Miniprotein binders against tRNA-specific 2-thiouridylase MnmA (mnmA). Designs and how they scored, part 20

Target 1, 344 residues: tRNA-specific 2-thiouridylase MnmA (mnmA), of Desulfotalea psychrophila (q6aiz6)
Amino acid sequence: MIKNITGIAMSGGVDSTATAILQKQKGPVLGFFMKLNQPDYETQRDRVSQIAQKLDIKLEIIDLTEEFQEYVLKYFSASYFKGLTPNPCIICNKEIKFGLFQQAILRQGVERIATGHYAQIHKTAAGYQLHKGVDPHKDQSYFLSRLSQEQLAHSIFPLGGMHKGAIYDLVEAHGFHDFRGTESQDVCFLEQDNVVDFLEQTAEFSASSGNIVMNDGKILGKHKGLHRYTVGQRRGLGISYPVPLYVINLDVKNNNVIVGENEQLFHKTMAISDIHWISQPEREDLLHASVHIRSTHKGAQASVILKENNRASVIFDEPQRAITPGQFATIYKDTQVLGSGVIL
Short names: E, the ipSAE of ESMFold2; O, the ipSAE of OpenDDE; V2, 0.75 times the mean of E and O plus 0.25 times the DockQ between their complexes.

## First folded at step 11 (miniprotein)

Design x2 (at its last look DockQ between E and O 0.85; V2 from the best seeds 0.79)
Fold by OpenDDE base, look of step 11:
Formats: sequence, C-alpha cells, structure tokens
Structure x2 (fold): chain B 344 residues (1-344), chain A 120 residues (1-120)
Amino acid sequence: as target 1 above (344 residues)
Amino acid sequence: SPEELRKKIEELMRLLYEILRELRKLGVDPRAVKEVAELIFELIRLIEKLKKELYKAKRTGDPEAVEELIEYLKELLEILKKILEILKELGNEELAKEIAEAIKEFRELLEKLEKELEEK
C-alpha cells in the first residue's frame, strides 16, 4: 500500500472537483474517472482532464462499460419489464462506483477513495455507520444504503459535513467559476431521461398491449405495455374521466394497468424484501424508524416488523402516497442509515 | 349503516396504533410483540380492502359487495380475537378490554349486515 494516497473519483462535476481540492490539501491524491459508455463520455472525459490538469492531479481512466451494462442496465430494463420501477443509482453505487471501480483504485495501492457524495461515515467500535449529509437538500445517503462495511471502510465523503453553497464558494476560490447553475442528471445513461425510448431499444423488448382498468374492473382503455407506467403516474394514460386518475397498481399477471383516484394512492402498509443492513438494528422484533420509500421522499415514521429471510412488514404512522414496487425503502434511525430493502 | 361502520373502522385503526405504541414501551416477550404487530399489519391491510368494498356497496348497492364486506368483517373478527388472546397473555387488561369491546361492536354490525342481506 502506498501510504497516505487518496484516490479521487472525478466526474467533472462541482462536487467531485470540490472533493479533489479538499483531499489534495490533506495529502497526495490520484484522480480516477469511470468510462461507462455514457452518451457524453468524450465531453465528460475532456472536462475531467482539464480539471485534473488545473489541479495538478494525475488522472487515470477506468473502463467499466461492460460491467455497467451487465450489473446496471440489465437490471434496469428487466425490472421495468416485470412491472417494477428500478433504482439504477443504488445498484450502480453498490456494484460499480463502490464496487468494481473502488476495487480497481485500491489495486493501485490507494488506501481509500474520496467521492463527492453528501453523506457521512462515522467509525465506531461496532463498525462503520452511514449518516445523512448535513445539507438536507443534497443528502445522498439514500443512494448509498446498499454499501457494505468493507466499502465504507475504503470510502471518504469530504462534502458530507458541508452545504452546497459552501461547495460553490470553495471551487470558485480555486478558479472554477462555471459550475453554478449546472445540475447533475438524474439518470446518467438516459438521453433526456426518456426511459420508454431506452427500454424499447433493448433486445429484450417484448411488450404486449393490455387494458387500463378501474378497481371495479371497468375497462377505460388500452395501454401499450406495462413498462410505460409507474405507480402515481397521471400523464400518458390516454383516458378521459371526470376526475384525475392515476396509476395505482400494475397487475403483471393480467397485464392490466389499474387506475384510480389520488386517494387510492395512499397506503399505511408495505412489505419489503432483500434487506441489506449497514448497521444491524438493536431490536430484532419491532423497530420504530424513519422510512424513505424513494430518493426524493422526506421519510415517514413507521413500525418495521422484521421477518425471516431479510423481509419486513412496514406500518406507517401516516398514509404514504405512491408506494412503488421495485423501489428501495431505506430505514433510518435519526441520521443513521440502518439499511434498505426492495419494496414489494 | 355504512357510516357507522366507517366510524368504527376509524376507531379501530386508532386503537391498533395505540397497541403498536404500547408494545414498543413494554419490555414484553419479543415474540408476542412481533406476533401482535404482524396481526395488526394483516388487519390494516384487511381494513383497506374492507373500505374499498364499503365504498362500492354504498355507491352501487351491489349485493356482491355486501357479501364481500361480510366476509372481510368475519376475517377482521378472527384477527381481533387472536390479538385479544395475546394481549390477555401479556397482561394488558386495558387494551384487551378495548379490543373485546371492538369485537362486540363489529359482531353486532356483522349481524345487522347479514340480516339486511337476507331481507333483499
């Protein structure tokens, strides 16, 4: 191990640039950029190269194109075809960013990687804890909810204790003035965030038309494949009704899109599976926690009933809107990420 | 009346959440706590189905919706009886009494609905 070198995950964004600046102030660094066959790869590469040069950081490019396709894109497409709404960013973080990419960096003799994620790692006697970033509007801890203890042990989040405003000030102080007003894309591999077009271009595309139905079985129209719909969706239904209708469920078995009024989107219960614990809960039976049902969700207080086979039943204190199968439920104790499961 | 049933369901829901809150406080047998919590989870899901049928029955007057409602009420009563038994075993007499009262009230409603169905 080359003692005291930190690997920097550089993406050409403000957060990774700030991370590079902060870590370079602390000691020697090496820069790393992922090639994932992103549509704007060349533009991103050039940007990262310019940033690295300006910061006097040696940059290495790690190609993970095939791995990204295998672990993330296949999961993404297969999920939609099963009537599930995936979260590719959670999978990408687990398998690629803090998986294969981290491993490649560590093989260079680096001890840890630094990323521009807004989250905190607390080292305790019992292991590594993942906590929310201090900026509630930029917190990315939800997307890191599938990381292992080993992955956390080799990670640094320099921005976790900072607000976004302070990040802009930092990079501007170092001569980077073009980051304001730039936002990160929600899905890095989608052009214009068009999920439907991406799915229909896949080799696995085999969607069948079916019925759009009310809960009472009344047929209101036809859909052009379940992959075009998600729970809570209002647009693109092609139906006329006296009140606003929303997708309330996808009936994969009967190939039906079930629609209903907004009130029918609210539920007090859900089931989760494939629970991964970052930190094991102290109480095995009934956990009271804040549960986030999507990345943009503020969290809701709930009773979590732990079951066998990494499953749980969740009872929310208040009804939650558009609980979506395939999304991740992340379980928090205060700022601490305990773990996450897949919503059923 | 459908309105009476709705009110009783809302009262029951409040009681179920009270039980959940109390179960968290009680240094009680973890197994019993888990069992009651699971029953409450099932019951809440059942209540959501029941509310849908109640709304349908009120809107349409469909005898089939009333029949389904009766079946859900029977299931509800069975779950409540199980909860009652566990609460008694746990020694929570107050919550056990409230559940027993709820059982009585829902049984009376069930009997009324069954009679109304027979008269149609």
Scores: ipSAE 0.757, ipTM 0.899, lowest interface PAE 0.6, mean pLDDT 91
Fold by ESMFold2, look of step 11:
Structure x2 (fold): chain B 344 residues (1-344), chain A 120 residues (1-120)
Amino acid sequence: as target 1 above (344 residues)
Amino acid sequence: SPEELRKKIEELMRLLYEILRELRKLGVDPRAVKEVAELIFELIRLIEKLKKELYKAKRTGDPEAVEELIEYLKELLEILKKILEILKELGNEELAKEIAEAIKEFRELLEKLEKELEEK
């Protein structure tokens, strides 16, 4: 009988630790840790090694530092300098975690790879479906919306049917008492730095001063680079005005930060490009679906008009605030992720 | 008046969403469905620009804002005519009738605005 060996993506966090515990109870496992551009790599490596040792799991380190720089960090930096706001976690999942990392693990003779993501994989007659995790506060399906059928076929998400509180109880029952109250970072390569500091420390850094303007061209101040701003931002503008102002657009051609009142952030329409479908839509013309314009967005009902070249025009039933070019729009049917595209 | 135009824009928006709901039910001509839906997308974006110029014209009285408003209204009418033609081909006489009435109302408003500019 061929043994069923499961690879465990271990990161030193509570979710990966719980995943390792759960999968070891089901059969033979091997642990794998990704070396990327983590600011505290040695600390994290030591933590993961201690967890693996305590769980009696053989651990291998896979160095993907160069690939992370090439696929994720360059994308991140280039996006900001083009006036776009990127989503590095979506790209990392597609190209690194479930791409090169998964491939390296499979070459060890491992059958499938378990990760600590809060999402569900359903195998159907039509293929693999990606669904939201049951804990609505921890659901990570948004970040997995670019995965291929092959990537899903080799993946296991043991936490998808669980709530975060139960995860803490589980790891504590197995001798891990340090996870409660641990603060997390939003982006793994920015642990102590903000976006601006990271971008300005990069050797390829290039930025030009310009104006902060109203839609009508009235100059209100100066900026030190478009990379310092995101659509919807209120603070850090350095200008005086009788009412609160927000970044409503980044005008790359004229090197202007365009500002306006909160009402100017609301729109009923957006265009998306570079659509990837995990599950092909049933109609070739028009969908009515829930669309999320960022990971924290509550989701909004919209008409999605399918166009050539993996593009779509989106009409929301209600206006949406701060639709941000460069972010991903993820299309859901109920709990199912259909796919995602890049906001234009 | 600016309030008349604002009210007619809101009525048109409700009609456009009604058309979108009907298009979701159809499956007999995907190309026509896509074409109408994309025209509605363009029209909603145009309406956002039109509202901006209406506000600007009311606040400032600037003739350039009125000129831009007139140009947007002309474009709006052209899009509505295309929607009307496709709705007739799809056999929806009720929605086609409502679009035809909207065309009439916006054409009348456009004529009033053009007359005001010509007198100045």
Scores: ipSAE 0.773, ipTM 0.911, lowest interface PAE 0.9, mean pLDDT 88
ESMFold2 (binder alone), look of step 11: mean pLDDT 79; pTM 0.785

Design x3 (at its last look DockQ between E and O 0.91; V2 from the best seeds 0.80)
Fold by OpenDDE base, look of step 11:
Structure x3 (fold): chain B 344 residues (1-344), chain A 109 residues (1-109)
Amino acid sequence: as target 1 above (344 residues)
Amino acid sequence: SPEELRKKIEELMRLLYEILRELRKLGVDPRAVKEVAELIFELIRLIEKLKKALYKTGDPELKEYLKELLEILKKILEILKELGNEELAKEIAEAIKEFRELLEKLEEE
């Protein structure tokens, strides 16, 4: 018998706490915390335990340390060594949070998992739709753009219809006053460590020095490995030039960092691969959609030419800055997430 | 002049986006739409290369890019004719003529 119990993904943050409060008001809940070998695991665990106790929620810890290493950390490091800029949060959501973690919760007889994500799920006759959260500054739908219909069917996003201000008010009304001024970090496993330090500590680390070059082939300096650079980067180049230079591209084949002026970062076209559709588009040839090229991107109107093998060619109406290989392009129709692909 | 060529490229870009807008409206053969759109994609990428070449005085690749541009435009023209869009076909034909004349002038210098 599927118990009318909702699983709560508890992390010790304001959003997960608010989610726990809201869902407990609706029915019986069980709390779940992921162990992922985060640097501050013990501190986080203690915080989650205190919150769970205060809310009278039974808490279970699910250890996914090895799985996180296999699916997320290896992807992260391998991508940088290939001259790509990864998005570990998208992969983590697909494989861990709404993957193995969700499955472990469901195996306990829980019907659905509630998370503190700012996104919305709409159930339709054709299936589940993923939509943007109503708070444009907190919308996390981009990071959920790789979820399956099955994953969406077993998910609840209680905060998707709320603004951040209302979340603070809610938790404070329930005696949680210490959340204001706390921001979530972009990469949960790096904390105070930078990407470069993390990469250089990996067993697979092998970087060779190469040239920093202009488009005309002029050598301006040397780099200490491609993994230290991303498209659009200005800082840390160690070069002197009369005008600001940016990383335009990484030439992996020749082990070159290509630099240029800001204008050279703008392009009207990109190609994407490995497209996953949450919602299949009605047209199979040409789509007009809003395309987000990174998590912080506001979206840009584009023509999306659908190709074979889950590939597409994208033509932007306006030039876009710092299109970065390895990042995800998320395709939207209004507030609806249609799908996402990897930028080539 | 490089300035004249830039102007013509900008006009061509506007035309290409107009074609894309029209392709979205027309209950046209999805295969033909996709083919034209892909050609436009390739052409826009080529134009970006061409613009870069224009900043380099005497770039030997400039003539080659113009030749490639003309070939893509010819393919677009053929498909637009097949689709029965006479107006857009005419505009593409005019663009072909203009770019051909520019190429000829560059070959004489």
Scores: ipSAE 0.772, ipTM 0.911, lowest interface PAE 0.6, mean pLDDT 91
Fold by ESMFold2, look of step 11:
Structure x3 (fold): chain B 344 residues (1-344), chain A 109 residues (1-109)
Amino acid sequence: as target 1 above (344 residues)
Amino acid sequence: SPEELRKKIEELMRLLYEILRELRKLGVDPRAVKEVAELIFELIRLIEKLKKALYKTGDPELKEYLKELLEILKKILEILKELGNEELAKEIAEAIKEFRELLEKLEEE
């Protein structure tokens, strides 16, 4: 009778492979790979199967293509229809990877699920805390900022205390010499530069052309759909102008891409809604915290004014560039993720 | 003059951040702390509009923004007095006087 089996989320890259190696050393494991609408599914499936076979890990495939469409692709499309720039990886983590995928794995009788995320889970008397991974260049805590206490309770992040170089050394010591210098299969396909092309191919996505305009209404060109543009973007505008111009705003009502000079992208304030707290704030009125306005953002010190209905007003100590409606603002206290909300 | 107004705006911004730092230290009356912080949030947004209007010399909305700024400052002053911070209340009262004088000059022009 087998007890306390750890489920391993396997994706065919070095991080998930290292995770599998580390957890197999600690006890019995069962491997799981999720089928989504990823463009290279067959190649990824074959690679993950080969790795599982090499490690002598039984692999099961969980098909979540319908659920991915329902929870993630529809959210992605609807957000762009509203002129918002979504973050599908945060939603995928909440609803798919640590939601339905985790639930399906737990129903197999395993105790917890290990994934190759660079983040740390700390259990305290007050509950589970999510912390940054120790490798600052690989930290993924931003993308996990909407996980529930229950989801964290069933999760293990073995790589959170490690640096990427040590991960390559580990897998090479176990016979995997192919990972260095190759593209990682662990990266979320929704974060890749081709996501707009993927959306246009797989989602029912109807876009109207419109104008690219200055704040004063001057027409500079035409666009092929608001969904192809993000606040702060300069490349891909297809216009000529004496100085560099950037996307300042997406005007859904008039179907216009509004452009302007770089200084128009800097703001000291933002409002956020739909806040989820992993860890409740100590005060009920305001915090001084580090706020990240996107995954690649360095983070900025801010006063966070807590309001009713899971809303907050944020005042940054220094102006921030390209605050983007629809993205998530993740609130940190030192290394700890307190929670996140949607930028308005 | 536009130069004088810019200087006063910069002084006010520094004061607003000082108030925020003091509010973070307070352990009493979270409703009042929240209300002042929200007023500061709205005032910072208004100041951005003011700075843009001042950059475009002759902007017709400048007087309206200054009137709105004064109303927000008065609300902040009252709550700072309620919180018992006499030093910051005095600084806000001085700012109110300075911006009122600037508004009066603009209304004469």
Scores: ipSAE 0.753, ipTM 0.912, lowest interface PAE 1.0, mean pLDDT 87
ESMFold2 (binder alone), look of step 11: mean pLDDT 77; pTM 0.774

## First folded at step 12 (miniprotein)

Design c3 (from b2 with E26Y Y27L; at its last look DockQ between E and O 0.95; V2 from the best seeds 0.00; counts 0 for: pae E 1.6 > 1.5)
Fold by ESMFold2, look of step 12:
Structure c3 (fold): chain B 344 residues (1-344), chain A 102 residues (1-102)
Amino acid sequence: as target 1 above (344 residues)
Amino acid sequence: SPEELRKKIEELMRLLYEILRELRKYLGDPRAVKEVAELIFELIRLIEKLKKTGDPEYLKELLEILKKILEILKELGNEELAKEIAEAIKEFRELLEKLKEK
């Protein structure tokens, strides 16, 4: 039996394939692929198996279908019931990929697990730090902002110091020529539309139609359930109005979708809860940081007022568009992820 | 007048951000820093409501919060910012009195 085996999270995409190649060059590896109730499971499994075979990597399949279904039902149903827009990718990383999947891999006897994420882990005297990947177009640190110190300690991100072009060159040099120009299999398959369809098929999920209204109460149409709408949404409203209208708020109390003009989406303030700190702030009162309210957000300078019970009040230097309850606000100091909280 | 209110709000917003910048530099009393910063957070939200509705009840709440900020700034020994907040209180009190007459 060989010591120091590295686990490889394999998904059939270019990033996980490059990760497997890089880690196999450094020592013995075991490949791991998770089985969920994804609609393309058989195709993905066959692709991962062929990649593992070509690389001479023994592949284990970890079946998490039951646990995954329970997590999806609880998290997304509770979020939508409260009029919140959940973040499937950030939760998938925290609870599934680095949670259930990582734990199952560790039980197989490996000590570290490599994944194809574009982010960096820096070990310091104060603990593990999460930093942005060096390729600014591929950086995934936002989606990893809920990881614990324990989850980071068991993780290796070999791609964090690399650019995507080099990744394609690497896999092509090892006989994988079909990745360039295609989508990566490493993307989260818990897209909002798939989750909505899944939830509507369960006997425990219930939603009712209601009105689409202006802020003053004027009724413009009907909606098909609050769970189908998110703040900032323009399309799919099924209403007629002289100027473009956007979802401004989801009013659970009255079962209304509140709409308004683009200017009503801008706010200088927000509140966040359930803050998880990867790295504790130096001050206990007030910090000035870059706050990202979604993965595609360019980041905005803000004053973050630290409150009791893992809450904070955020004052942006400039108004921010479409601050969406249920999404995550990720707090950065330069390249370092300090933590994240749920937008209220 | 509505235009006078708008101008005073803009001046207050600039002052609030100045106070935030000074609080970020201050390393003394974290509890007082948190309290003033949270009061500024509440005040900015009240200003947004006041702009949207024009409801003078929000102006009354704004004055109450400004008085709390003033007291804490005095306790922190920041006389210049305390003076600026006191002037803002005077200006908004005068605006509220004008609204009551109409």
Scores: ipSAE 0.655, ipTM 0.895, lowest interface PAE 1.6, mean pLDDT 87
Fold by OpenDDE base, look of step 12:
Structure c3 (fold): chain B 344 residues (1-344), chain A 102 residues (1-102)
Amino acid sequence: as target 1 above (344 residues)
Amino acid sequence: SPEELRKKIEELMRLLYEILRELRKYLGDPRAVKEVAELIFELIRLIEKLKKTGDPEYLKELLEILKKILEILKELGNEELAKEIAEAIKEFRELLEKLKEK
């Protein structure tokens, strides 16, 4: 192992560029870029290459196209066809970015990988803790909630203690002035974020039309496949009703989209499965925690009842809107990520 | 009346959350804590269905869950919360009988 070299995950964005700058100031670095199923791969590659050249960083490209298809794209498509709403970024971080990509970098004799994620790692006697980034608007700890202790041990998040404004100032001071007003895409493998078009082009596409129904079974219209709808959706229903209606649930068995009023979206309870713990809870029975039910959720106080087989029942102190099957629930103690599970 | 039922449900919900708060502080048998907490979880879901449908059949199920909660609270030694649950059982039983007479 070449002691003191840090691998930099370079993507051509402001956050990865800032990470590269900060780590280069600390010691020797090597740059790495992932080739995936990006529609604009060549443009991204060229951009990353230019940034690496300007920073005098040696850049290596790691091709993970096939692995991304196997671990992320199949999960993404299969989830929608089951009436679930996936989170491909959580899976990608676990299996690809901090999985196969990190492993490839470590095999080159690098000790740790630095990424532009807004989160913090605290090393303790009991292991590595994952914490929220200090910028509440940029915190990405939710997306890292499936990382192992080993993955955390080999990771550095230089931006976790910084606000986004300071990141722009940093890169501009180093001659990068074109990052302001650029937003990251929500789904990196979709052109124009069109989930529907992507799904309908898959070989596994077999969605059928069905009914849009109220809870009492009243038919209000037809849907064009369950994959086009998610819990809490209002737009694109094509129905007329005296009050605003929302997707309340997807009935896969009967191929129905169930709709209702906004009040019917609020629930005090949910169940979660496939829990992964970054940090083991102090108690084995009942936790009081902040639970985030999606990436944009502010967190809600809840009782988490731990069950066998990495399952839990969750009771929120206050009703939560649009709890969505297939999404991840991330469990926090203050700023610390304890773990996450899949919402049922 | 529908208003009476609503009021009783709201009171019950407050009591259930109080029980949860006390369970969080309890350092005794984790199995018993899990059991009563899971019953509360089931009961809250049942209450949500009851509010949605107005079906009195859910009141019978509600009473059975409350009885199980009562037994566990007695085992845990929380006499105060046990008394409150016993009172709730009485009130909901009386309400159920009134609904059958209509």
Scores: ipSAE 0.838, ipTM 0.940, lowest interface PAE 0.5, mean pLDDT 92
ESMFold2 (binder alone), look of step 12: mean pLDDT 80; pTM 0.793

Design c4 (from b2 with L23F; at its last look DockQ between E and O 0.92; V2 from the best seeds 0.82)
Fold by OpenDDE base, look of step 12:
Structure c4 (fold): chain B 344 residues (1-344), chain A 102 residues (1-102)
Amino acid sequence: as target 1 above (344 residues)
Amino acid sequence: SPEELRKKIEELMRLLYEILREFRKEYGDPRAVKEVAELIFELIRLIEKLKKTGDPEYLKELLEILKKILEILKELGNEELAKEIAEAIKEFRELLEKLKEK
């Protein structure tokens, strides 16, 4: 192991560029770009190459296109066909970015990979803790909530202690002036974030039209396949009603989209499964934690009842809107990510 | 009346959250805490169904869960919370009987 080389995950974005700059100041680095099924792969590759050249960083391309398809895209499509709303970024981070990609980098004798994620790793006697980034608007710890201790041990998040403004200032000081206003957090494998078009192009696509119904069974219209609808969705229903209606649930068994009023989207309870713990809770019974039910959720205080088989029951102090099956619930103690589970 | 039921449910919800708040602190046997918390979880879900349907059968189920909570609270030696749950049981039982007479 060449103990002193840091691998840099370079994507051509401002955050990865800043990461490269910061790590290069600390020691020798190698750049790595991940080839996936990006629609604009060539453009991204060229951009990364230019950045690497400007920074005098050797760049290697690691192709994980097939693995990405197997671990992420199949999960993505299969989830929608089951009436679930996936989070492909969480899976991608676990299986690809900090999985196969990290492993490929480590096999080259690199000790750790640095990424532009806004999160913090704290090394303790009990292991590695994952914490929120200090910038509350840029915190990406939610997306890293499935990482193992080993993955964390081999990761560096140089930006976790920085605010986004300081990142722009840093890259501009190094002659990169074109990053402002270019940030997209879109699903990296979707053109224009069009989930519907992507799903309909999959070989597994077999969605059929069904009924849009109220909770009382009243039919209000027809839907064009369950994959087009998510809990809390209002747009694209094609129904007329005196009050705004939202997708409340997807009934896969009956191929129904259940709609209702906004008030029906609020719940105090949810169940989660397949919990992965980054840090084991101190208690085995009842946790008081902040629970994030999606990536954009600010977190809500809750009682988390730990159950057998990596399950939990969650009681929110206040009702939460549009709790969506298939999404990840991330459990926090203050800034610390304890773990995450799949919402049922 | 529907309004009376609503009021009683709101009071019960406050009590359930009080129990949760107390159990968030170090309190008694973790297994018992977990059991009570799970019963509260079930009860909250039941309350949501009761509010939606108004079905008296859910009120019967609610009473059964409350009785289980009461038993555990007694075992834990929390006399104050046990008393409050016992009072809630009484109130909901009285309400259920009034609903049957109609």
Scores: ipSAE 0.810, ipTM 0.929, lowest interface PAE 0.6, mean pLDDT 91
Fold by ESMFold2, look of step 12:
Structure c4 (fold): chain B 344 residues (1-344), chain A 102 residues (1-102)
Amino acid sequence: as target 1 above (344 residues)
Amino acid sequence: SPEELRKKIEELMRLLYEILREFRKEYGDPRAVKEVAELIFELIRLIEKLKKTGDPEYLKELLEILKKILEILKELGNEELAKEIAEAIKEFRELLEKLKEK
């Protein structure tokens, strides 16, 4: 009798390769590669094809280029025009990789889909929980904080309980000796600089020049579009001033980039909206949790005041630097991801 | 008075976080807990403006929010925290009167 087929998200990196090796040991697999707007698509496709051949895995290519452009790039551009700093990788995971891509794979009769993410899925009586990966330097749970129960139910993260060094050892034992020092292709390939260039080439994109100002209105220079700036940014301002200045705020109403000294970046409070819960909070009023305001943030203890319409008010125990509207605040209880919301 | 204001703000901030810690426990009325916690959120943001500007209008707004917190704490029967908020109101009221005499 034939076991149910497991789909493997293959991207040509060490993590997806290790995932394929581990899952093939457990039963029949099919490999799947996602075509998006990758700048290196042909090279990546050829690499994935070679890996699949070496592992004796049939590889299917699923072309989502148009959907990626419609959902992710439009989200990115709309956010920047509102003075928000978006997180396209979180949206790509939610809507593309675990959305359209996952559904296309399931339609081919696949039981579940394995990816090379460093995160853990725990099934409990109350549903599926998302937890941090055990390797704290590689944990990717922040980027998965918008996933639904259904998306988690169809997902396998074989690397979540492993450390990166063991991953290299595993792939080398199976004949893959050239991965050390390379980056994984399982992470979102979008970088802000690349998307800025793309947005400026889009026929519908327009941005107006404006001023770089202090809070008191003093003009220090000009900018070529708010989309080029993010809160906390120091470099690329093109101004001369006796002390270091940072982007404090993007003022859409007046089309101004507001700058100030480092101390003006620290705040104890923030508001978040559009909260998605992977795991519902135990209380309806408030909770004490670790809140991450971006992927590189170490996390900070906070009181999270739960409000109507998927909103919350957050009070940090200690001031946090560069709280950035448009980014996602991800709410953790110990290792568990509870959910995430958009910073206002 | 800048030193007086700074010291009273520090004492108030400690009290606000004490209230938040108390409300993390089960309290029996989540609507009231949520309302006080949201008032604390607004108050912390107002304190930042007061510290930066020294504008007595922010001090007046601070007192109004504290009075709202006091009334809810009394309704909840939390006499200890209500007493501490009432003392804070008195201290900031006196500070505001000193500023008016300047």
Scores: ipSAE 0.759, ipTM 0.916, lowest interface PAE 1.0, mean pLDDT 87
ESMFold2 (binder alone), look of step 12: mean pLDDT 76; pTM 0.743

